# VH-VL binders against a2bn08, part 42

Target 1, 238 residues: a2bn08
Amino acid sequence: MAEARLQRLLRVYVLDTSALTDTRLRSLLGSGSLDEAVRRFAELIASVRIAYGVEVYMPPTVYEEARRFLLSNGVTVQSFEALAAWITIKPPTRHEIRIPASIVRDYVEEVRARLARGLRVAEEHVRRAFEAGGLYAAETASREARREKLGAIIRGLRERYREATRHGMLDSVEDLDAVLLALEVRGVLVSNDEGVRRFAEALGVISIDPPKFISVLQGLLRHSKTGGVAREEAHSTS
Key: E = the ipSAE of ESMFold2; O = the ipSAE of OpenDDE; V2 = 0.75 times the mean of E and O plus 0.25 times the DockQ between their complexes.

## First folded at step 12 (VH-VL; framework fv_emapalumab)

Design n12 (at its last look DockQ between E and O 0.78; V2 from the best seeds 0.67)
Fold by ESMFold2, look of step 12:
Structure n12 (fold): chain C 238 residues (1-238), chain A 120 residues (1-120), chain B 111 residues (1-111)
Amino acid sequence: as target 1 above (238 residues)
Amino acid sequence: EVQLLESGGGLVQPGGSLRLSCAASGFTFDDYAMSWVRQAPGKGLEWVSAIKGSGGFKYYADSVKGRFTISRDNSKNTLYLQMNSLRAEDTAVYYCARDYRSLDYYFDYWGQGTLVTVSS
Amino acid sequence: NFMLTQPHSVSESPGKTVTISCTRSSKDIADNYVQWYQQRPGSSPTTVIYEDNQRPSGVPDRFSGSIDSSSNSASLTISGLKTEDEADYYCQSYDYSDLWVFGGGTKLTVL
């Protein structure tokens, strides 16, 4: 029973954007550049597809996001297209997918908590701005010094607000599409985002991080070279 | 009357497994997030794991990720902690705690605790 | 990942006032709510302060909480000390990485 479940888990994967943008890709694939890492990733996916029929999916929204990121970071169009050739680009059938009401209720509760924390952050930064105005008025500070201090407070507010409201939460349609597609195709979601993985797992979707994904595929190829590929060739030639 | 009753503690060897249970009563169980919090002998409190009302959203301290699994059965009003690959440092009293309303992230009710001892 | 630091012990006479501090190691303590728990010997913890300075129903007014941004700390103040206040006290907070952290605990002795 454990082996049967493992075989299902190793057949179909869905990538979110982090699976292609994880900064550990170069090291994991023994590459000196991101472009080389993408090419080796393509080779890895192609090899497991050929040896075991492993399928890798990606929603169009994730595809476009990943393409923009990789091309902006030194990956050639040729390398990216070589990778994409081995990935099935498929939109989730959003109108037919069902999500349990209790999961939505828990998500709404989390949103409420994050909004409350964001308001707390905003209130604290209003207080800091008020205090800074008093301190700079009591000192012979230049107009430029006052403007720099205000800018620093606003940047701090934006940073802390973003952390309070968005960090660790599924809040992008690209990541939602990856989760929905994984649910639809009964695949394993590959993501390094804890919020995305947590949401997927709440829906019963198994998730792994990109290093584990690479390790699993590499492990399959080692097994394939000792047994599976040779057996396939023998059967096809007889 | 809110009550939380832990059970399943005991003595195990390193590398062993143990399953803790927490029986809840006196409130609508599935409306509340629940947590496990532990306290090593003579030491302070350490949060271990949390689970939201649906049972779908789960959270783990770094020290237990991959080894412990939190779950709940809302039809039985019971919270669980499956502990695998136990280590000596997991020795503690384990408390079941109710998260007030998840929105405030504080524990308003605690069980009496169950002792887990991991030693050879 | 942050730490909450409390004094290991404090002591005061009955009827007096004690203040227990809780200092956050990184990020501003005022940006996140702080809770306080009391654990009497042989008992489970109970909440005495939530959301920085709020008291749960049944907690006496002599328990109060505060935040001091200048020292990046929270404080639990107990006035009119009674012998039954002798307990361990823990502060608790979180950050937005879903990390619940307790302070190391403070043993309050009432002489």
Scores: ipSAE 0.555, ipTM 0.790, lowest interface PAE 1.9, mean pLDDT 86
Fold by OpenDDE, look of step 12:
Structure n12 (fold): chain C 238 residues (1-238), chain A 120 residues (1-120), chain B 111 residues (1-111)
Amino acid sequence: as target 1 above (238 residues)
Amino acid sequence: EVQLLESGGGLVQPGGSLRLSCAASGFTFDDYAMSWVRQAPGKGLEWVSAIKGSGGFKYYADSVKGRFTISRDNSKNTLYLQMNSLRAEDTAVYYCARDYRSLDYYFDYWGQGTLVTVSS
Amino acid sequence: NFMLTQPHSVSESPGKTVTISCTRSSKDIADNYVQWYQQRPGSSPTTVIYEDNQRPSGVPDRFSGSIDSSSNSASLTISGLKTEDEADYYCQSYDYSDLWVFGGGTKLTVL
C-alpha cells in the first residue's frame, strides 16, 4: 500500500493557475512565445501520459481562470485546446473532504492578522490623503494636480492593501480547489505560490514548483529513450 | 508560569546536523505559534523559523530555508528545530520564543537559549 | 525586503529620558506593528513594548513606544532612567514577504 501510494504520487499531478502562467515555463520549454510554450507543454504532457500513464488534473475553477489568462495573453484557442485535451478537469468533492479544525484555526488567525494589517494600511492612506488635502487645496492647486495626487494615493492604497492582505497566503477559491483536489486524488500539487504550497503542506499534500514539474516530466522521457535503446541493443547482440 | 527550556545545543562540524528541542510549560501549547530566534556571539537577534499551533504552517528565514526544519509535538509540549548542512555562520545562541496571540506577530516569552557552535 | 535601523549605542544619566529610534528602510513603519525587546547582559530577551505602544504586565510605565510616519520610524522612550535599564534594545516588526525582522540593536549605557 505504501509503495502503491508512492508510485501514485509520482504519477498524479494537480495544476493550479500558476502552473500554466509561470513565466519560467517559456525558457524551460524552449519557446519564444507563450502560445508555443503551451503547445510544447501539451506535447510533453501527452508524451508522459502515453509512455508512463502520468495523470494531470485541474479543477474547473482553475481551468477557467487559466483559459481566460492564456487566451488574453496571445495563446490561440487551438493551442489551449491541445493542452486541455491532456488535462483531466475534475472538481474536488468538497462536501466529503475533511480538513482538520486545527488547520482551519490557524488559517483564521492568519486571516485576522492580515485584515488588521489591511486596516492599518487604509488608515495610513487616509492620513496621507488628509494631509495632502491641505497641500492641494482648491484655492492653491489645480484640479489636475489634485486629481493626480489623489489618484496616486488611491493606487498606493490598493497596492499596499493587496500586499498586506493577500501576499503569501491562500487567497482564492481556485487555489483552494487545487489543493483540495490534490488531497483527494493523492497527487502532487504544482504551484509557484508559496502561500498555496504552505497550505498544501499543512494538509499533507506534496507540492512542487512548475520548473521542477517540467524537469520531472522531461526526465521521464529521457529515461524511456535510453531504456529502449538498451533493450534494442541487448536483443541485437543475442 | 510560562516556561521555555531549550536543549540540544553543542559543538558540530561544518556540514553536520543538530536537533534542538524546546520544552514548554505553563500554557496550552497547541494554542500558540512558536519561533526560533538566534543570536550570534556579540551580534543582534535574527529570526530563524516559526510554526503555528497546528504544526502545519511553517515559516523560514531565507538564510536557513532548505536546511532547517521546524516541527512540534503538541502531545509532548515540545518544539523542535532540525538543522542540517550547518555552516559557521549558524553559530549562535538559539532561543525558543512563544508568539503572542495578537493582530500581529511578536514574541512574548523567551527561553534561556542553547548554544550551537559550528566549527572545524 | 526591509531593514530596521537602530543607533548602535545611546547613553544617558540616571533620572533622565532617553529615546531609541528604529527606522524602516522600505514601505511604511505603520504597515506593521513594532515591538521592542530588552536584553540585559547575559540574559535572554524580554518584551517591553508590543503593538507600537502597549506594555506587557510588569513593565514600568517609564517605558513607552511611538510611531512617526513622517520619518518612517518607531521610537522607544525610557523616562526616569535607572541603572537596571542598561541593556541592549531591539526593535522588531513583521512583513509577510520579509517575515520577522529585527533591528540591529542599541546598547543603552546608564552613566
Scores: ipSAE 0.707, ipTM 0.868, lowest interface PAE 0.7, mean pLDDT 91
ESMFold2 (binder alone), look of step 12: mean pLDDT 90; pTM 0.920

Design n13 (at its last look DockQ between E and O 0.83; V2 from the best seeds 0.00; counts 0 for: pae E 2.6 > 2)
Fold by ESMFold2, look of step 12:
Structure n13 (fold): chain C 238 residues (1-238), chain A 120 residues (1-120), chain B 111 residues (1-111)
Amino acid sequence: as target 1 above (238 residues)
Amino acid sequence: EVQLLESGGGLVQPGGSLRLSCAASGFTFDDYAMSWVRQAPGKGLEWVSAIKGSGGFKYYADSVKGRFTISRDNSKNTLYLQMNSLRAEDTAVYYCARDYGVLDYYFDYWGQGTLVTVSS
Amino acid sequence: NFMLTQPHSVSESPGKTVTISCTRSSKDIADNYVQWYQQRPGSSPTTVIYEDNQRPSGVPDRFSGSIDSSSNSASLTISGLKTEDEADYYCQSYDYSDLVVFGGGTKLTVL
């Protein structure tokens, strides 16, 4: 009965890249290295799949992105392949998936608003550069001082432009594929990106962050150990 | 003529729940983002939550995340705020506000407000 | 998180000009639009300035808004002050990280 209630809350998960690259992975899995953390993650996923039939999916685009990141950060090919063996790699069936027109309309309006804000940021920083140029001419500043001031203005522009147009927004096809796959398989999306999660939830997809995902899976295994009588009766057909 | 009318305020004990409604008329409701803005007695304005025209994209102030849920029923031209796990600091007049456009952060029309009091 | 800081109160005689400041604590105030709202006692807020310096239809031209990047502040200026201008005034701006932020409000007393 406790196992059955836990299974009603948990069924199918889809990982975006952040679920494998979150910097808190080592701590959550009690590991001293990323390689060890990946191996423990593989063991965790395998255990919940065997014990509860929990399925974990990933689009190929996310798989390739995550693979490159992990291998570049000290994870062995063997450890990554051990993890991947328990994850179902499946592309979303993009030509069959339907999205409500009103959600697409809202997304287009968000993009338009962010592009307009980005232009406003750029125009303001052009104004600052023009004013700074006149000020330095009057003060006889060195060429190096002018070059550094311009560089600071450009760095400020880039930072504010990125915030205005990208931060907290679904802006990659890899993340879109994760959302579409979660919609298709009726799974829970695992992501630490607020924009990705908000888009998924607008489509009716439930989302959780990677720390919560790991904690939920670990909790399932703890309850499995303590509630074994009902589980053993259900699974004692070996 | 744009009209916004809040209802559902009242006295609630800490930890309780309350649902606010805002009836909208005089405009194409689903073309506009909507917000809730509150004002504690004798205090300033505080933004609470926003929702885009489709009802799918929702936004919350940190102070209410996980406790409040914004929603809308575009067939009834009505905005809602479900408030759970209420605290004394949630005591305020709650205003329904129309956002100009989708979510431009310019509140061009406000309702008259409904009072929520959270007290033992 | 950013804050918008306003003076708590301002007083002035009818016919004079007042300026209410609104200082942003972080990032450039000129990069995001500032709105100004008026709230008379017992009433809901109404907009007097949007997009830094634009007036909604029906707002008298004696209300004006401006931005000063040097002090990282916005200002609401009311010229030809009238007794009906006595109210609380709030500035408001935004950021994707913090979304919507109001200033603490300024009580304008018309002497």
Scores: ipSAE 0.473, ipTM 0.775, lowest interface PAE 2.6, mean pLDDT 87
Fold by OpenDDE, look of step 12:
Structure n13 (fold): chain C 238 residues (1-238), chain A 120 residues (1-120), chain B 111 residues (1-111)
Amino acid sequence: as target 1 above (238 residues)
Amino acid sequence: EVQLLESGGGLVQPGGSLRLSCAASGFTFDDYAMSWVRQAPGKGLEWVSAIKGSGGFKYYADSVKGRFTISRDNSKNTLYLQMNSLRAEDTAVYYCARDYGVLDYYFDYWGQGTLVTVSS
Amino acid sequence: NFMLTQPHSVSESPGKTVTISCTRSSKDIADNYVQWYQQRPGSSPTTVIYEDNQRPSGVPDRFSGSIDSSSNSASLTISGLKTEDEADYYCQSYDYSDLVVFGGGTKLTVL
């Protein structure tokens, strides 16, 4: 049972959005564009599927997010569909999946802490805005200057608030779906997000980053070519 | 009274492995995150690793990531640090500390520390 | 990533007031709480200030913490300095990526 499980883990993968949007994929796949990278990725997945029965899954939510991202970044519909043809789109069975209460507790505490950080960021920016108001009074500063300063403060607030509340944690339902699906299908999660991977680990889900995933798939194909040549040579000498 | 007692320190060669333990008492162990903090001889404090109450969420400093593994056994009220591929720069007193909070936590209780010496 | 910078050493006479600074290299010091730890020679660290300005039970009111956003620094102030206050002091805060960061420590000598 343990061996069978291990074998399955090596053959079943679940992709989150980062698995398709990782910037390192271009270099790994020897592509000059994201579109080409996606096509090459599709070919790679197709090859390992055919040769070794590798299964690649994606939740619908991740699929939609990835689709939106890739198409908006110059990937053609044809290339994307070529990739999607080799990926099984499957939602996790959320109502049947059980998560330990202790994990939920820890996550709730983390969320609380992150919210507190966000509040502190907001308070700081209120202070900054208040102080700036004195320096950029209507009597002494142009409308443009005031607008620019306020805009800068708001941009800073948004950036810092996002960083404080979302960085390094599971922060989307798409990513959660990926983790849950991986758990359900007993697969390996492919993600470059440490927060997602940490959550996966907490649930006992094995994860790898996209470069490692590509390396693994490429490695599989290299071994199949060498094994075939050795068998042909052995038959020719007998 | 809260007590933290580290053990497992000693002399090890570079590339070697060591496992530290921290026995906790005087509080509900699984309600608290725990951390390892180390201090090289004559140097300052350096955070090493943290683990939340469930034992599922683990955090590491970049300096030890991939080499050290933090874990806990809540049934035994014990925190662990598995250290692999040890380097000379890992030489330090290793403190077990209780984390008050989650991510914005502070260390409210510290153990006495255990000395790890990595030397050829 | 950020660093917390402390002076290496400070000294003052008994009864006087001393301040130890802790400057954050990036982002805002107010983004995360700052803690202060005291470490006497041969002993484990103990918390003297948490959440910028809170004192744990048992810590004298001579110890106080503050944040200065303009200088991006936190400060530990010890009034009515006593011989027993001679120790190393460490500030600590958080980075969203690095999680926990300590200052380099300050040696306080009571003259």
Scores: ipSAE 0.705, ipTM 0.865, lowest interface PAE 0.7, mean pLDDT 91
ESMFold2 (binder alone), look of step 12: mean pLDDT 92; pTM 0.943

Design n14 (at its last look DockQ between E and O 0.60; V2 from the best seeds 0.65)
Fold by OpenDDE, look of step 12:
Structure n14 (fold): chain C 238 residues (1-238), chain A 120 residues (1-120), chain B 111 residues (1-111)
Amino acid sequence: as target 1 above (238 residues)
Amino acid sequence: EVQLLESGGGLVQPGGSLRLSCAASGFTFDDYAMSWVRQAPGKGLEWVSAIKGSGGFKYYADSVKGRFTISRDNSKNTLYLQMNSLRAEDTAVYYCARHEGVYDYYFDYWGQGTLVTVSS
Amino acid sequence: NFMLTQPHSVSESPGKTVTISCTRSSKDIADNYVQWYQQRPGSSPTTVIYEDNQRPSGVPDRFSGSIDSSSNSASLTISGLKTEDEADYYCQSYDYSDLVVFGGGTKLTVL
């Protein structure tokens, strides 16, 4: 059972959104564009699927997010479909998956802490706005200047609030689905998000970053070519 | 009374391994996140690693990531730090510390520390 | 990632007031709670201030904490300085990735 599990772990992968959007993928796949990278990635997955039976999964939520992102960033529909053809889209069976209550408790504590941080950020920006209001009074500042200053404060608030509440933790249902799917299929999660990976680890899910994933797949293909040549040479000399 | 007692420190060669333990008592152990904090001789405090109550969520400083592993056994009320590939710069007194129970923002209790010396 | 910078040392006479600063290198000091720890020679650290300005039980009210957003710094103030206050003091906070950051520490000498 342990050996079978290990073998499965080496052959089954679940991708989160970051697995497809990682900026390092271009360099790893020797591509000049994101579109080309996606096509090369599709070819790579196809090759390892055919040669070794590697399975690559993605939740529907991740699929949609990735699709939106890639298409919005210059990836053609054809390239994306080429990739999608080799990925099994599967939702996790959420109603059957059990998570330890202790993990949930810890996560709730984390969320609470992050919400508190967000509140602090908001309070600080209220203070800034209040102070700025004194400096940008209607009597002394133009409407445009006031609008610009307020806009800057709001933008700062949004950015910092987002960072305070979401950075470094599992912050989306898409990522959760990826972790749950990995758990369900007993696969390796591919993610570059430390928060996602931490959550995965908490559930006993093994994770690797996208570069490592690509390296593993490329490595598999290199070994198959050398093994085939050695067998052909051995048969020709006998 | 809350008590934290570190053990497992000693002399080790560079590249060696050591496992530290922290025995906790006087509180519900699994309700609290725990950290390791170290202090090199004559230097300041440096955070090393943290682990939440469940033992599932782990955090590491960049300086020890990939070399150290934090863990806990809640049934034994014990915190652990497995240190591999030890370096001279890892020489320090290692403290275990309890996080504040609600938000985990601060350390409210500290152990007495255990000395780790990495030297050839 | 950020750093917390403290003065290396401060000194003052008994009965006087001393302030130790802790400056955050990036983002806002108020984004995360700041704590202060006292470490007497040969002893483990103890908490003197948590959550910017809260005192644990047993810590005298002559210890106080504050945040100054304009200077992006936290401060520990000790009034009515006593000989027993001679120690190293460390500020501590968190980044958004829940990594703990300590200041470099300040040695307080009571003259």
Scores: ipSAE 0.769, ipTM 0.883, lowest interface PAE 0.7, mean pLDDT 92
Fold by ESMFold2, look of step 12:
Structure n14 (fold): chain C 238 residues (1-238), chain A 120 residues (1-120), chain B 111 residues (1-111)
Amino acid sequence: as target 1 above (238 residues)
Amino acid sequence: EVQLLESGGGLVQPGGSLRLSCAASGFTFDDYAMSWVRQAPGKGLEWVSAIKGSGGFKYYADSVKGRFTISRDNSKNTLYLQMNSLRAEDTAVYYCARHEGVYDYYFDYWGQGTLVTVSS
Amino acid sequence: NFMLTQPHSVSESPGKTVTISCTRSSKDIADNYVQWYQQRPGSSPTTVIYEDNQRPSGVPDRFSGSIDSSSNSASLTISGLKTEDEADYYCQSYDYSDLVVFGGGTKLTVL
């Protein structure tokens, strides 16, 4: 009975964009190029679909994002289409999906906290700019020096603002669609984004990172050739 | 009056498991994020894990990821820490702590702690 | 990860003022709130300063906190030192990635 429950857990997957763009995938698939990695990924997905009926889903929004990225990074249209042939493209049925109000409340509190953090970063960088204005006044510094100092302050603001407000948070509709689809189809979400995975897990969706996804599928194919029972440890949270 | 009471500590072998509980009273438990913070004998404080009010959003220190699971039962006003694959360096007093204000990890109330000893 | 470095110990006479430092190893200390906790032997920690310089209700105003961006440090200052202030003191902060870090602790001795 434990075997049947484990096989159900291994049957349905939903990919976010990172599942196709994770930089570790080339080495995990034994490939010298991204195009070759995409072909091997397609073969892997096809093999587990044929052998076990494993289904792999992707929302249209994630599909288009991944397609644009891969084609712009040297993946041929043929290789991408070979992969896409084995992925079911399905939009989440948003009007039927229910999310607990308490999860939404927690998310709203997190947004408020991050807005406050962002404001603190902005205030610090305004202070830095004011102080720099005294050191780099037009009558005492070259135009080039002033431009470089201003540019450095703005780059610092952008970097720290992003860290304060976006790190570890679900902040795009593409990522939300992946989570919603995984919830709807009761599938395992594949993502390397901590914020996306945390939100999915808050809704009771099991998530794994792309390297673990590859390892699970490869192990499943080895299991089908050798027989036996897969160990549950492959799906432990991390 | 806010009260946090930890329990479930004890002696366990390396590789073993233990489940800690923290009973909360005197406040609306569901409104507050909670953390576990530990202190090895004679050492300083180390943050272990946090969970938001709903029980859905969970956070872990790198040293415990994959081995520890934080959870809460809001109907029982109880916070939990499931500790698996325990190691000698997990030996510590484990405190339950309440978060206050914006989510910037300010711990305004602490429990009395429960001792976990991991020894062969 | 970042570290918060505190002196191992400080000492001072009753009635005097002591300052405990807390230096952050990377990123700006001013970007993330600093809390200070007091822990007497055998007791749980209690908060004496939160959000850099705020006192919880019941903490006397002789406890104060400050931030110095130029040295990338926070400070806890205790004036009018009393024998009951003898304790371990920890600073604590976090990263934007929700990593929480405590300082190593400072033992305050009141002689």
Scores: ipSAE 0.557, ipTM 0.793, lowest interface PAE 2.0, mean pLDDT 87
ESMFold2 (binder alone), look of step 12: mean pLDDT 92; pTM 0.940

